# VH-VL binders against q960a1r229to459: the designs that were tried, part 35

Target 1, 231 residues: q960a1r229to459
Amino acid sequence: LKGDRIELLLPKNIDQFKKFKKDRTVISSGLITRFVSTRNPKEFSQKWISTKYVKEFNEITVNKDSVVVGAALNIQKMADTLTSSLSINIGKEIDSFIQKFSSPQIANFATWTGAIISGAKSSLSVSDLLILFNVLDAKLTLLNNSGELTQVAIEEFAEKKLFATHTIVNAIFSRSLTGFLFCLKLGETSEQDSTNFNFAALVGNQVSRIFVGLGGQPKRLTSLEVHIDAL
Key: E = the ipSAE of ESMFold2; O = the ipSAE of OpenDDE; V2 = 0.75 times the mean of E and O plus 0.25 times the DockQ between their complexes.

## First folded at step 17 (VH-VL; framework fv_ramucirumab)

Design k6 (at its last look DockQ between E and O 0.03; V2 from the best seeds 0.00; counts 0 for: pae O 12.1 > 2, placed apart)
Fold by OpenDDE, look of step 17:
Structure k6 (fold): chain C 231 residues (1-231), chain A 120 residues (1-120), chain B 107 residues (1-107)
Amino acid sequence: as target 1 above (231 residues)
Amino acid sequence: EVQLVQSGGGLVKPGGSLRLSCAASGFTFSDYAMNWVRQAPGKGLEWVSSISSSSSYIYYADSVKGRFTISRDNAKNSLYLQMNSLRAEDTAVYYCARDRWDYYYYMDVWGQGTMVTVSS
Amino acid sequence: DIQMTQSPSSVSASIGDRVTITCRASQSISSYLGWYQQKPGKAPKLLIYAASSLQSGVPSRFSGSGSGTYFTLTISSLQAEDFAVYFCQQSYKTPWTFGGGTKVDIK
């Protein structure tokens, strides 16, 4: 993370952020955003800023039917929000799942956005948060280089590698999910801090959602979903 | 009863402006994202714009970006669409619709629609 | 943008008939697909969400299936009130896009 810090120019809202990133390349992992002001080698300028002051990146909004979690929140706060806002049968599993997540330090200091991006970039391990987001059918609000906001499924975010071109603003979760959530992870190594296998299933909902990760990005098990939904 | 009641619209010349309104009742308006969807005469449906419950997030179709502005007043349970620089191709029935996040996004409550005619 | 293609554009059927409408997406949209019914002069009505979930209050003769890029709406036994135009809509990513519609009219 080498480069000058832009302390005086920290945007306070999404509009200021948009203005700041105008004509710049932005790579964001939540709390820290990298700005490349120009790609011209003769006048190359790169800056690092924090998004901690951007309201939209930090806010938590609990609506009747959805939960919105800002990109700058740490993993634990995100999990706590979901745990308290979703049904008990889902929330308790999220809580349990996060308690088993790497370490408390990571959960309390790393942003969920960073974890999502890291997982999406990895071809060797599976991000626990990615599979969680997939099974919960989370949506991401993204800011592109043109300053426009879009919503995408988490699957598309990973598939298209949108982390390279877009800034995650928030994640949106449904509060209307019913049923039971089951999560399993195996293959964690203390040396590499990686998960080689994970599994997540939401059953008893309108439509079952089942994902597995084995040395790669989560894959949906549609055949199993059909089977379970027929029971 | 959950309902959306629309007003506004009418006939306008190209380059003109109109403001549409949508009044919500029967539900907590501030808890829901809202949408505008339009339908040209004899044609299909076209999404126009969306606004989150707190107005923090706004989206537009490319066809209306820079010309239309979606807004809401939660205290008045009202959704608005300011349409500027109107074009003939903007002629359509405009619907406001509640965008409900229930596992998947869907629009489960619709206004009655209001006709906007942009004549050359 | 994701293009949604419906087929057929129109279908004539009789009361009691089984009617199937198809919707194809230009890319995979997983199960992010909704179906709407629209009668003349009225606003669309949500029938199916999440590809196969029946909206509350919608008769069970309506059903949706499919995933990825291929989806179907089926009316098992067409009733008089079912003559209308039907639209599919993807909710996978913005901009939300609709199919061109399928008119179900009486034979």
Scores: ipSAE 0.000, ipTM 0.513, lowest interface PAE 12.1, mean pLDDT 83
Fold by ESMFold2, look of step 17:
Structure k6 (fold): chain C 231 residues (1-231), chain A 120 residues (1-120), chain B 107 residues (1-107)
Amino acid sequence: as target 1 above (231 residues)
Amino acid sequence: EVQLVQSGGGLVKPGGSLRLSCAASGFTFSDYAMNWVRQAPGKGLEWVSSISSSSSYIYYADSVKGRFTISRDNAKNSLYLQMNSLRAEDTAVYYCARDRWDYYYYMDVWGQGTMVTVSS
Amino acid sequence: DIQMTQSPSSVSASIGDRVTITCRASQSISSYLGWYQQKPGKAPKLLIYAASSLQSGVPSRFSGSGSGTYFTLTISSLQAEDFAVYFCQQSYKTPWTFGGGTKVDIK
């Protein structure tokens, strides 16, 4: 039988990644799982590039005013970083929410970028990680097809469907957030990543952020924020 | 030189009150969360209270809730612990301690300790 | 409350020995564990944070490992200055509980 071999590049840093990325399908860690999921003969003809060994995609940087989480990290490592790097009240709620949202088996294996992209692509599903990123005012660093880096708010990433044309490099969270974070998830158990409704509010920050998830992108409740901030 | 200098300890009767002070120098005090940890004579360490850099978040051990009040004055680079309704079991050396700035809940700088004795 | 259990309660060892101290949490604390050294009459000193990260100024003979419920502190070659009590502390959930301590005596 005729068939193409898969060409897989394993760059060590972002400069090598930029150089080799053009016209290649990006893969993350978990190559075996992806191979099972893509048992389509036409997909075997594509050329692949991995984020697994790219230094910048695996880094955590804690600055005075921000914490930066690389795109190749799993959900649990991201959660651990945020809970220890943000205020104790916010960190406690993140930890509690992640325990409800994702089983330990999934959280220690799946990347946070996979979860964010899945949430951003869906008009029907309620994403717990996406609402968390929205309430925390997360920014994403993106790499475009020209090798240029840009930063966008998480809302813009989903609205403009940037997952189709850009590669996520990292997420950036402010360490200056204050107030109380409250997160609610209604749906399946943590071992089944299915949510019917979620809600997230950061209150007592300089400007409150309140979101609700009923399907698709989280909706910001700006009118409620104004009323809460006025009290 | 990063330093925490404590004062305000002493002997007090049960039911009395005492205020501990901790003066910071050599670092930007307002960037750091702070803690009180105590150690009864010959015993291990017990966390007492924590306060965030802006005082927006305050936590207490159950054994001291309602009796102790942690506070800070960032303009004076000072941390305080107001202790009311003191009991014999509050007898301990009290330490103030600074959290790390990059990972919270790990105390990287400690004061010299102040003895509080509740008896008579 | 998360109970932290240290073992052993004391160790007698010679200069140059490898010493290992263990700490068990009553529930998973992921990697949210610190190790402290306390010499007689002095305040505690942070040695290890986040289970395995070495605090600045701490000699490289100290190392930490573990995650979940089981953690170790290792002194690869014991020195005379290492005579002290060692405490683990979980930073996963308030109250921030400490282990009961392990006294290391130099023979």
Scores: ipSAE 0.007, ipTM 0.511, lowest interface PAE 11.3, mean pLDDT 82
ESMFold2 (binder alone), look of step 17: mean pLDDT 94; pTM 0.950

## First folded at step 18 (VH-VL)

Design n1 (framework fv_ramucirumab; at its last look DockQ between E and O 0.02; V2 from the best seeds 0.00; counts 0 for: pae E 17.6 > 2, placed apart)
Fold by OpenDDE, look of step 18:
Structure n1 (fold): chain C 231 residues (1-231), chain A 120 residues (1-120), chain B 107 residues (1-107)
Amino acid sequence: as target 1 above (231 residues)
Amino acid sequence: EVQLVQSGGGLVKPGGSLRLSCAASGFTFSDYAMNWVRQAPGKGLEWVSYISSSSSYIYYADSVKGRFTISRDNAKNSLYLQMNSLRAEDTAVYYCARDYLDYYYGMDVWGQGTMVTVSS
Amino acid sequence: DIQMTQSPSSVSASIGDRVTITCRASQSISSYLAWYQQKPGKAPKLLIYAASSLQSGVPSRFSGSGSGTYFTLTISSLQAEDFAVYFCQQSYSTPWTFGGGTKVDIK
């Protein structure tokens, strides 16, 4: 889309995306709706680039040892992929956890990337997706401003605030995780994002992973992990 | 004219190796992801491998993973498939195919195919 | 893996007939579905992409519809050159998978 008010580019692959993203704000498929809802649409002027049609951002890849989920996919697609691709004891819990996450409408329209970034930016919010990614030891593939791809842990992404300088291309999950996943959340309501506490534990893996969310970034409980692994 | 021209293939014994090539012309090769697809005699189509425009993303079918290697040289407008440890079940016509870059994705340009026969 | 079930496996029709081919996915693939035509000894030819978009140069008698798990390819009026094998293919997740094919032959 080109015009006096807005410029929106719709690249088809990651190379085009690299080329076009210069001096543009990256956004998902919700851009058009946002423009329509703008208070002063006649005066609104901004340059955007969308991930909507970038193949690499919209792919799901299931490998023998890993699952890759493109950044442009919605929360439900991500959850369904993990549920079907990880071990039954882990996948079932993910499915259950996501069903309680938000309304089906939000899960179907919001990208998991948006949720991750929102969670990483906030020092107050308790993000269910963020803690899930942490407990699963998810890796993010990032694109920097120089056009280089790097892979980082979700904890590093949040800690270094890489969302300010990098674009998430995909998330990578290990299919080698074993054991049982336990996810808990507390909130005021079940229909909106009112979570004020969450907990996630992967037990029975080679190394247990346990996280608690009380606001901001999830905290890893290493002492508890050591105790559990000694049982 | 937009086209893909294939070369390589032939007869090889089990455990042997072959290298397939696909030369692109008539379009900006470096802008497109590429695929290899194969078809056993009298059978349907089977996707083999995918490589993105800049080789940033590479995927393989489980049936060929660890044995086949997809690569490309954008300066030479060429796609390659190195096939090692070949098996009888790898016998097929192999096609290179360009990804379609419009909204959702199909394979809009195909090579003429090359026959690979693995037999003792 | 996503399984693509194509039906029928074969259909006999006459010139001028309306022909419909169905493809079902084992899970939702949104609109990431393509249709191909293949003639003997030739490479497949893309007919439809994104479930319902007609590829450039393809006659308008070809149309695609559907989303999620159910898709159809329709030839509104079969022509002599349309006798071939047709395949559906999902491009939602790797491995990319094809339907088993539908042979359209002359009645």
Scores: ipSAE 0.005, ipTM 0.511, lowest interface PAE 12.4, mean pLDDT 88
Fold by ESMFold2, look of step 18:
Structure n1 (fold): chain C 231 residues (1-231), chain A 120 residues (1-120), chain B 107 residues (1-107)
Amino acid sequence: as target 1 above (231 residues)
Amino acid sequence: EVQLVQSGGGLVKPGGSLRLSCAASGFTFSDYAMNWVRQAPGKGLEWVSYISSSSSYIYYADSVKGRFTISRDNAKNSLYLQMNSLRAEDTAVYYCARDYLDYYYGMDVWGQGTMVTVSS
Amino acid sequence: DIQMTQSPSSVSASIGDRVTITCRASQSISSYLAWYQQKPGKAPKLLIYAASSLQSGVPSRFSGSGSGTYFTLTISSLQAEDFAVYFCQQSYSTPWTFGGGTKVDIK
């Protein structure tokens, strides 16, 4: 929050953001940024640029076949948007999953982008948002160092570590997804050792998507998908 | 400024091999997916292959699977198509085309095309 | 594989005419549909993406519509530079597939 920034630019739109982002560390939330900065605090510069007030990063666009959620939205607003915009069978499970596995205080305060970046960086942690994005086949719009916009699948974002070289502008979810979403988070094997597992499956869609979280990037279970699709 | 420049085409006998190249300039090549699309003389367009920006996702048309290999070198801003066991029906103009990783925005930049002729 | 059926295969038209080209998918492709223009000896040029979104630099006389299995490209007032072959293409599921093309000729 206050006291952890020295110089912070607050651009109001993406064109202004592009112009001023050079040599600056991008932040999306004061609280989540403080948690993230403890992983590698010596690499954060004294010159920061915020996504908080950029119009395009705060937009929600619900199209006929897609829903677009801006990068600066908090986790709860993203969840509410997806719940209301996707099919009832999928939306209900998203709502349940987010409420069960994220406290209301964190969900209303932290950005979804902070959580996604934290999950994508980690080789050890199991991320609930990252597996949710994978099972929903989320796409990310990214801004590269040259100010160009590109679109990537969530899997490639994490695999190529694009969080190091790109800024997330929004996420895109298909509204044409069908079937049932199932999400599970299993408890720890020991409180001292702290181990988490999660699982997400979308079945009854044209192509099923099934992922498991064991630490690091969610792993897609393609052989199981083929079996389920054959039924 | 944004362009794709192709090379490597020519005349080759059936069963032969050929490697096509596509050089990118004016944009950050490593941020985009790439396609090869071909067009037989007087015919329509046929998609051949796709490669994601990191090469993690690669797809082929059934007609070329097992014979053609798509690759890219992001350090050289270059896309390649290795074509082996060429057949007469592979005769076409081959285009490289820039794509987005979500497939939603179309192939917005195309190379000039390279003619490949497979004939005895 | 998703088959794209494009009609008509050709149309003869005069400058100023309205031209409509139809593309039908063998199964739903949502809005993952693009339209390309190709002039003789040239590479294809993207006109429309996402079924109805106009590519930057494309004249507003071009428009696209449709979703699911049925799509149209409309040229509201044909110009001299619009005589070309037009292709639809789905990107919903690999393999990406193109329609057979529609040749727009001068009368």
Scores: ipSAE 0.000, ipTM 0.425, lowest interface PAE 17.6, mean pLDDT 80
ESMFold2 (binder alone), look of step 18: mean pLDDT 93; pTM 0.947

Design n2 (framework fv_ramucirumab; at its last look DockQ between E and O 0.01; V2 from the best seeds 0.00; counts 0 for: pae O 6.8 > 2, placed apart)
Fold by ESMFold2, fold request of step 21:
Structure n2 (fold): chain C 231 residues (1-231), chain A 120 residues (1-120), chain B 107 residues (1-107)
Amino acid sequence: as target 1 above (231 residues)
Amino acid sequence: EVQLVQSGGGLVKPGGSLRLSCAASGFTFSDYAMNWVRQAPGKGLEWVSYISSSSSYIYYADSVKGRFTISRDNAKNSLYLQMNSLRAEDTAVYYCARGYLDYYYGMDVWGQGTMVTVSS
Amino acid sequence: DIQMTQSPSSVSASIGDRVTITCRASQSISSYLAWYQQKPGKAPKLLIYAASSLQSGVPSRFSGSGSGTYFTLTISSLQAEDFAVYFCQQSYKTPWTFGGGTKVDIK
């Protein structure tokens, strides 16, 4: 009997990824999740495709207008990039906030895309990374099954459940953001601290952005933004 | 100061090949994405191809896939379009244009254009 | 592909007139919309990016608005140098596509 066999494709660039993506389960962590196969003896293969070695998904681009972070990078690398690339008022708060919700070991292992997708799928959990992306008005570059690319705001990605039909290629942050970022995380005090509530505000930017996390998608406080902007 | 200067072009028979060049100056070329855009005589604009700042990310219009190859040499501040298997419908003025990985910013610097004529 | 429909195809106008050009997308493109000006024999010039952001060096008489599927370019007081062809372009989803153009002619 041939056992169930996992076929894992490791494309090196986005053109290869696009060619072989169809009918394959995309893994974004770079680690192969063990597929639970029935013990039933039959010939079967399961086709997977990894983002881990796609060069476009591992790139960082910083120019005067934007910071672009590839989808396969870990949370710590993304955080370091944003901290050094955005205005000092924003970058310092990002650095501080990331340290509060992710240990160095976790941040160097987990991809930011895994965390974003997990947060976007959940109707119950409070995601620290998702609220950070919302307050920074992050955009995502997405690849659909037809090989087409699109860019969407983080809110649209979650609202339209684009994680179900698209693969994240990168995240884009504007370097023209100004003002002060404030982030708050409240959770239980256990050693494996999880978030029950979070809050993020960018004020002093031309248009303030203020979000609260109470479970599921961060809620934008547009009435508060209008009052703050009127000052 | 910021400019794109194009060269190449000309008259080519169907099935022939041509290589267009675009030289950048006055900005850090390696920080920007680049595009080719064409315009047939008396017609509108058609996007042809895109290349990311590091060449890791390339896209083509369906009308040119498999025949055209975009490339760049960041050490020489130069963008190229290799056009093979040319057809009459490829007759156009070809522009190189500076763009961004963030698609919001549009194409903010353009070359002067190079005419490519494909006829027997 | 996302179809971009511009209207009108042409307009005759005098110096000082207010000119409005519209652009419709066949599906939502959020604010991924740029406007270009092109004079005869010249390369296009970016006027507006992100639907409403004025490119540096472009006169303030140009303004853009819209989101989703409907966009406008407005020239509040037409000047002699504004007689040209204007194109919209979406950059939301590849392949990027342009509108058919709007020729602004002297009356």
Scores: ipSAE 0.439, ipTM 0.758, lowest interface PAE 3.3, mean pLDDT 84
Fold by OpenDDE, fold request of step 21:
Order: sequence, then C-alpha cells, then structure tokens
Structure n2 (fold): chain C 231 residues (1-231), chain A 120 residues (1-120), chain B 107 residues (1-107)
Amino acid sequence: as target 1 above (231 residues)
Amino acid sequence: EVQLVQSGGGLVKPGGSLRLSCAASGFTFSDYAMNWVRQAPGKGLEWVSYISSSSSYIYYADSVKGRFTISRDNAKNSLYLQMNSLRAEDTAVYYCARGYLDYYYGMDVWGQGTMVTVSS
Amino acid sequence: DIQMTQSPSSVSASIGDRVTITCRASQSISSYLAWYQQKPGKAPKLLIYAASSLQSGVPSRFSGSGSGTYFTLTISSLQAEDFAVYFCQQSYKTPWTFGGGTKVDIK
C-alpha cells in the first residue's frame, strides 16, 4: 500500500519480512494510527512494514516448559493462551487482570506487541501488559536488521530501546512458575492497556517478583521480594 | 563497551578536501542510523548529516549540501564523511553520533570528536 | 528551518538548587525534542529524548517536560558534576536544529 506519506508492505512470512525490513518502520495491527501520528513527522515520508500477515508471527506454541505467543496476535488471544497454558492460580489472575476495564472490540483488534511497545517507550503511561510481562519474567524474541534472532528480558528491551531497532517476533512465558499471582489495576482510562495505577506480585515461586506501575517502566520492589522470600 | 572512535580531520586549505571516519564497536552497527554533528570553536552544536541503517534515507544541512557526502560500510562498522570544497566556516569539531530510524530517540552515543581546521 | 530558543543563556546556582531551562520552538515539533549535556572538551551526552523520556544511566534528578513549542529541562537538585552546557534539539523536521545552549555555573 502506498499513500501520500507512507509506503506499507505486508509480508506473508518471516523470510519476506527479513528481506524488506531494512529501513522500514515496523507497525502492529490496531495501532497504525498511533504509530503513524507519533513516529512519522509531517515533513517526512517513510516506508513501513507490518507484522499482521506474517505466518510465523501468528503462531502459538505450547511446549512442556514454555508457551510461545506470536507477535501478530491480538491481546485477547494472548491472554486466553496464557490463561489456559499457565497454572490455574496464575492463569485465572491473568484473565481477570486483562479483562478488567478492557474493551472487547479493542482487545480483539490490537496486538499485544503494540501495547508492549507503547508501554516500553512511554514515560507516563501505565501499561497493564508491561507489568504483567515483567512479573512473569517473559522473554521477547527479537529480530534485528541483519536477520538475527535474540532473546531478551522485558527490562532490557525497554532499557536499551530495542523497540527502536528490533522487531518482536514472539514472547516466551515459563510454564514452570509456581505460586500465586496477584494483580491490581486502578483508574480506568480511555486507552486500552492503560490505567492510572497497577500492581503485580508473584509469590510462592522460587523467587518472588513484585512490581508497581506508576508511569513508565514498572518499578520492581526487591526489598519486599526479599522479605517475602524469607518468610 | 559501546563506542564510536573517530579519525581523520586536520588542517586543510580552503577548497581542499578531507575524509572523516567513525568506527563503531560494542553494538550492532547496522541496526542504527548515524549522524554527523559539528561545533565551531566556542559555538553551539550544528547538525550536519544523517544516514539510516541501510542508507535508504540521507539528509544534509543546507550549509553542506553538494559539498559533503555521508556514507557507511556496515561490514566494516564504519561511518564516513567526505568533505569537499571546504570553507573557513566549516572549521569545527566534528562528532559522529548514533541515532535511530525513528527520529524520536535522539543521538545517544557520540564519538570523541575530530577537529577540522580550514585556513589559508 | 525550525528555530530553537533556549532561556536563559546562563544560570548560576548553588548545589542543591532546582534549575530549570526552557526551550521554545518556532513551530510545533510535537515531542521530537531531546536534551543534551556537554562538559568542556567533551562530546555531548543525551539526557532526555522524546521530550520527557530519561535516557538510560542518567540520574533521576534530570527530567523533561513539554510538547508542541514549549519544553523544559529540570534539575531537581543541582550537583557539582552538573556544571555544563545544556542543549535542546528538535528532530521533527530537517534540518535538525539545536538551541543556543544554556551554561549552568555552580556557585
């Protein structure tokens, strides 16, 4: 597709994506308007590429010890996959957390990748998916311009601004997590995956993970983790 | 360690030519856009040129258009600035700086700078 | 071209003081604004990008705010190592342009 300011490619597989990714801005389905308005200044014409129809980005893989969710999947599909694939004590909380204040029409349209990227690059927004990924210690599989794949933690993804240079291929969640997940979100906003405050705690696992969202990157409460783990 | 190491520069007469080099290490060079920024003695910063990761996008300041050429060799992790028809007003410390395809993220890694002096 | 105007051109403050630097653009640049710190004889260092995002490794006493044509860099509690010249830069439209700089002197 070609517009006045934008050329958009819709590759069908990862090989095509790798071939055409060079010097193209990657967009996720459901967030085209946001990305265009935010990343493409009025005075510039840019080339874009979408993950929407890339076969490999639309796959879900449930392994013995992990679940892999493709980058092109919508928020609801991601949530459903996690809910059904992780332990009941964790999965039910994920479902409840994501559904709260959620718009079904948006959740079925917007990709989880878009939400993660939006949250990671923001200094103000409180992202529900971002805190969820952090508390679950999710890993992102990233593709660089050379066609190489790497796996990184969410924290590294945000810290190194890898969203500016890499393409998310999938997210990997551990199925070995034990204990209970507690999530809280307060303050409904007009934006999907956005609240005024959120909190997530995984307790009863080998290592507790506790995060609070006050804007920007979730803050890890390591002192509280240490305290809980000592109990 | 993420680094940009510059070389080249020096003294040249008006109308002369110089070639600046910038060698990247500690990161995947081909994933990033690159810039040249210069600073005249005792003055502020002036953006000179931009080149995207795969060289699809190249921009110049009006003051150097037609005279300067930015280029890169991703296989050598190197950025270049060919400066022709140099003028006295081109005298400055030149910095290479890492940027992004998305102009939103600034220039986060800088070289140590190279002095270019144009004088008769 | 988009002109970037910084104010003040210089400021003297004591350690612990709150320092505020302003940058105005001649036209709206959305949030395509970065702040840099430059110490004598050194290359600039990125502090803030996207108007308000703190660059990794930069102390939290630095913060940026604003959008459109008005932007602010704030040092909440000035430290001795913060002596430097600060520049704003727009990347909304080429040519990218810098402000004139603000020299921060420590009393």
Scores: ipSAE 0.830, ipTM 0.915, lowest interface PAE 0.5, mean pLDDT 93
ESMFold2, look of step 18: ipSAE 0.287; ipTM 0.728
ESMFold2 (binder alone), look of step 18: mean pLDDT 95; pTM 0.959
OpenDDE, look of step 18: ipSAE 0.022; ipTM 0.577
ESMFold2, fold request of step 21: ipSAE 0.402, 0.412; ipTM 0.755, 0.762
ESMFold2 (binder alone), fold request of step 21: mean pLDDT 95, 95, 95; pTM 0.961, 0.962, 0.962
OpenDDE, fold request of step 21: ipSAE 0.813, 0.006; ipTM 0.911, 0.536
ESMFold2, look of step 22: ipSAE 0.357; ipTM 0.757
ESMFold2 (binder alone), look of step 22: mean pLDDT 94; pTM 0.956
OpenDDE, look of step 22: ipSAE 0.022; ipTM 0.574
ESMFold2, look of step 23: ipSAE 0.208; ipTM 0.697
ESMFold2 (binder alone), look of step 23: mean pLDDT 95; pTM 0.960
OpenDDE, look of step 23: ipSAE 0.016; ipTM 0.616

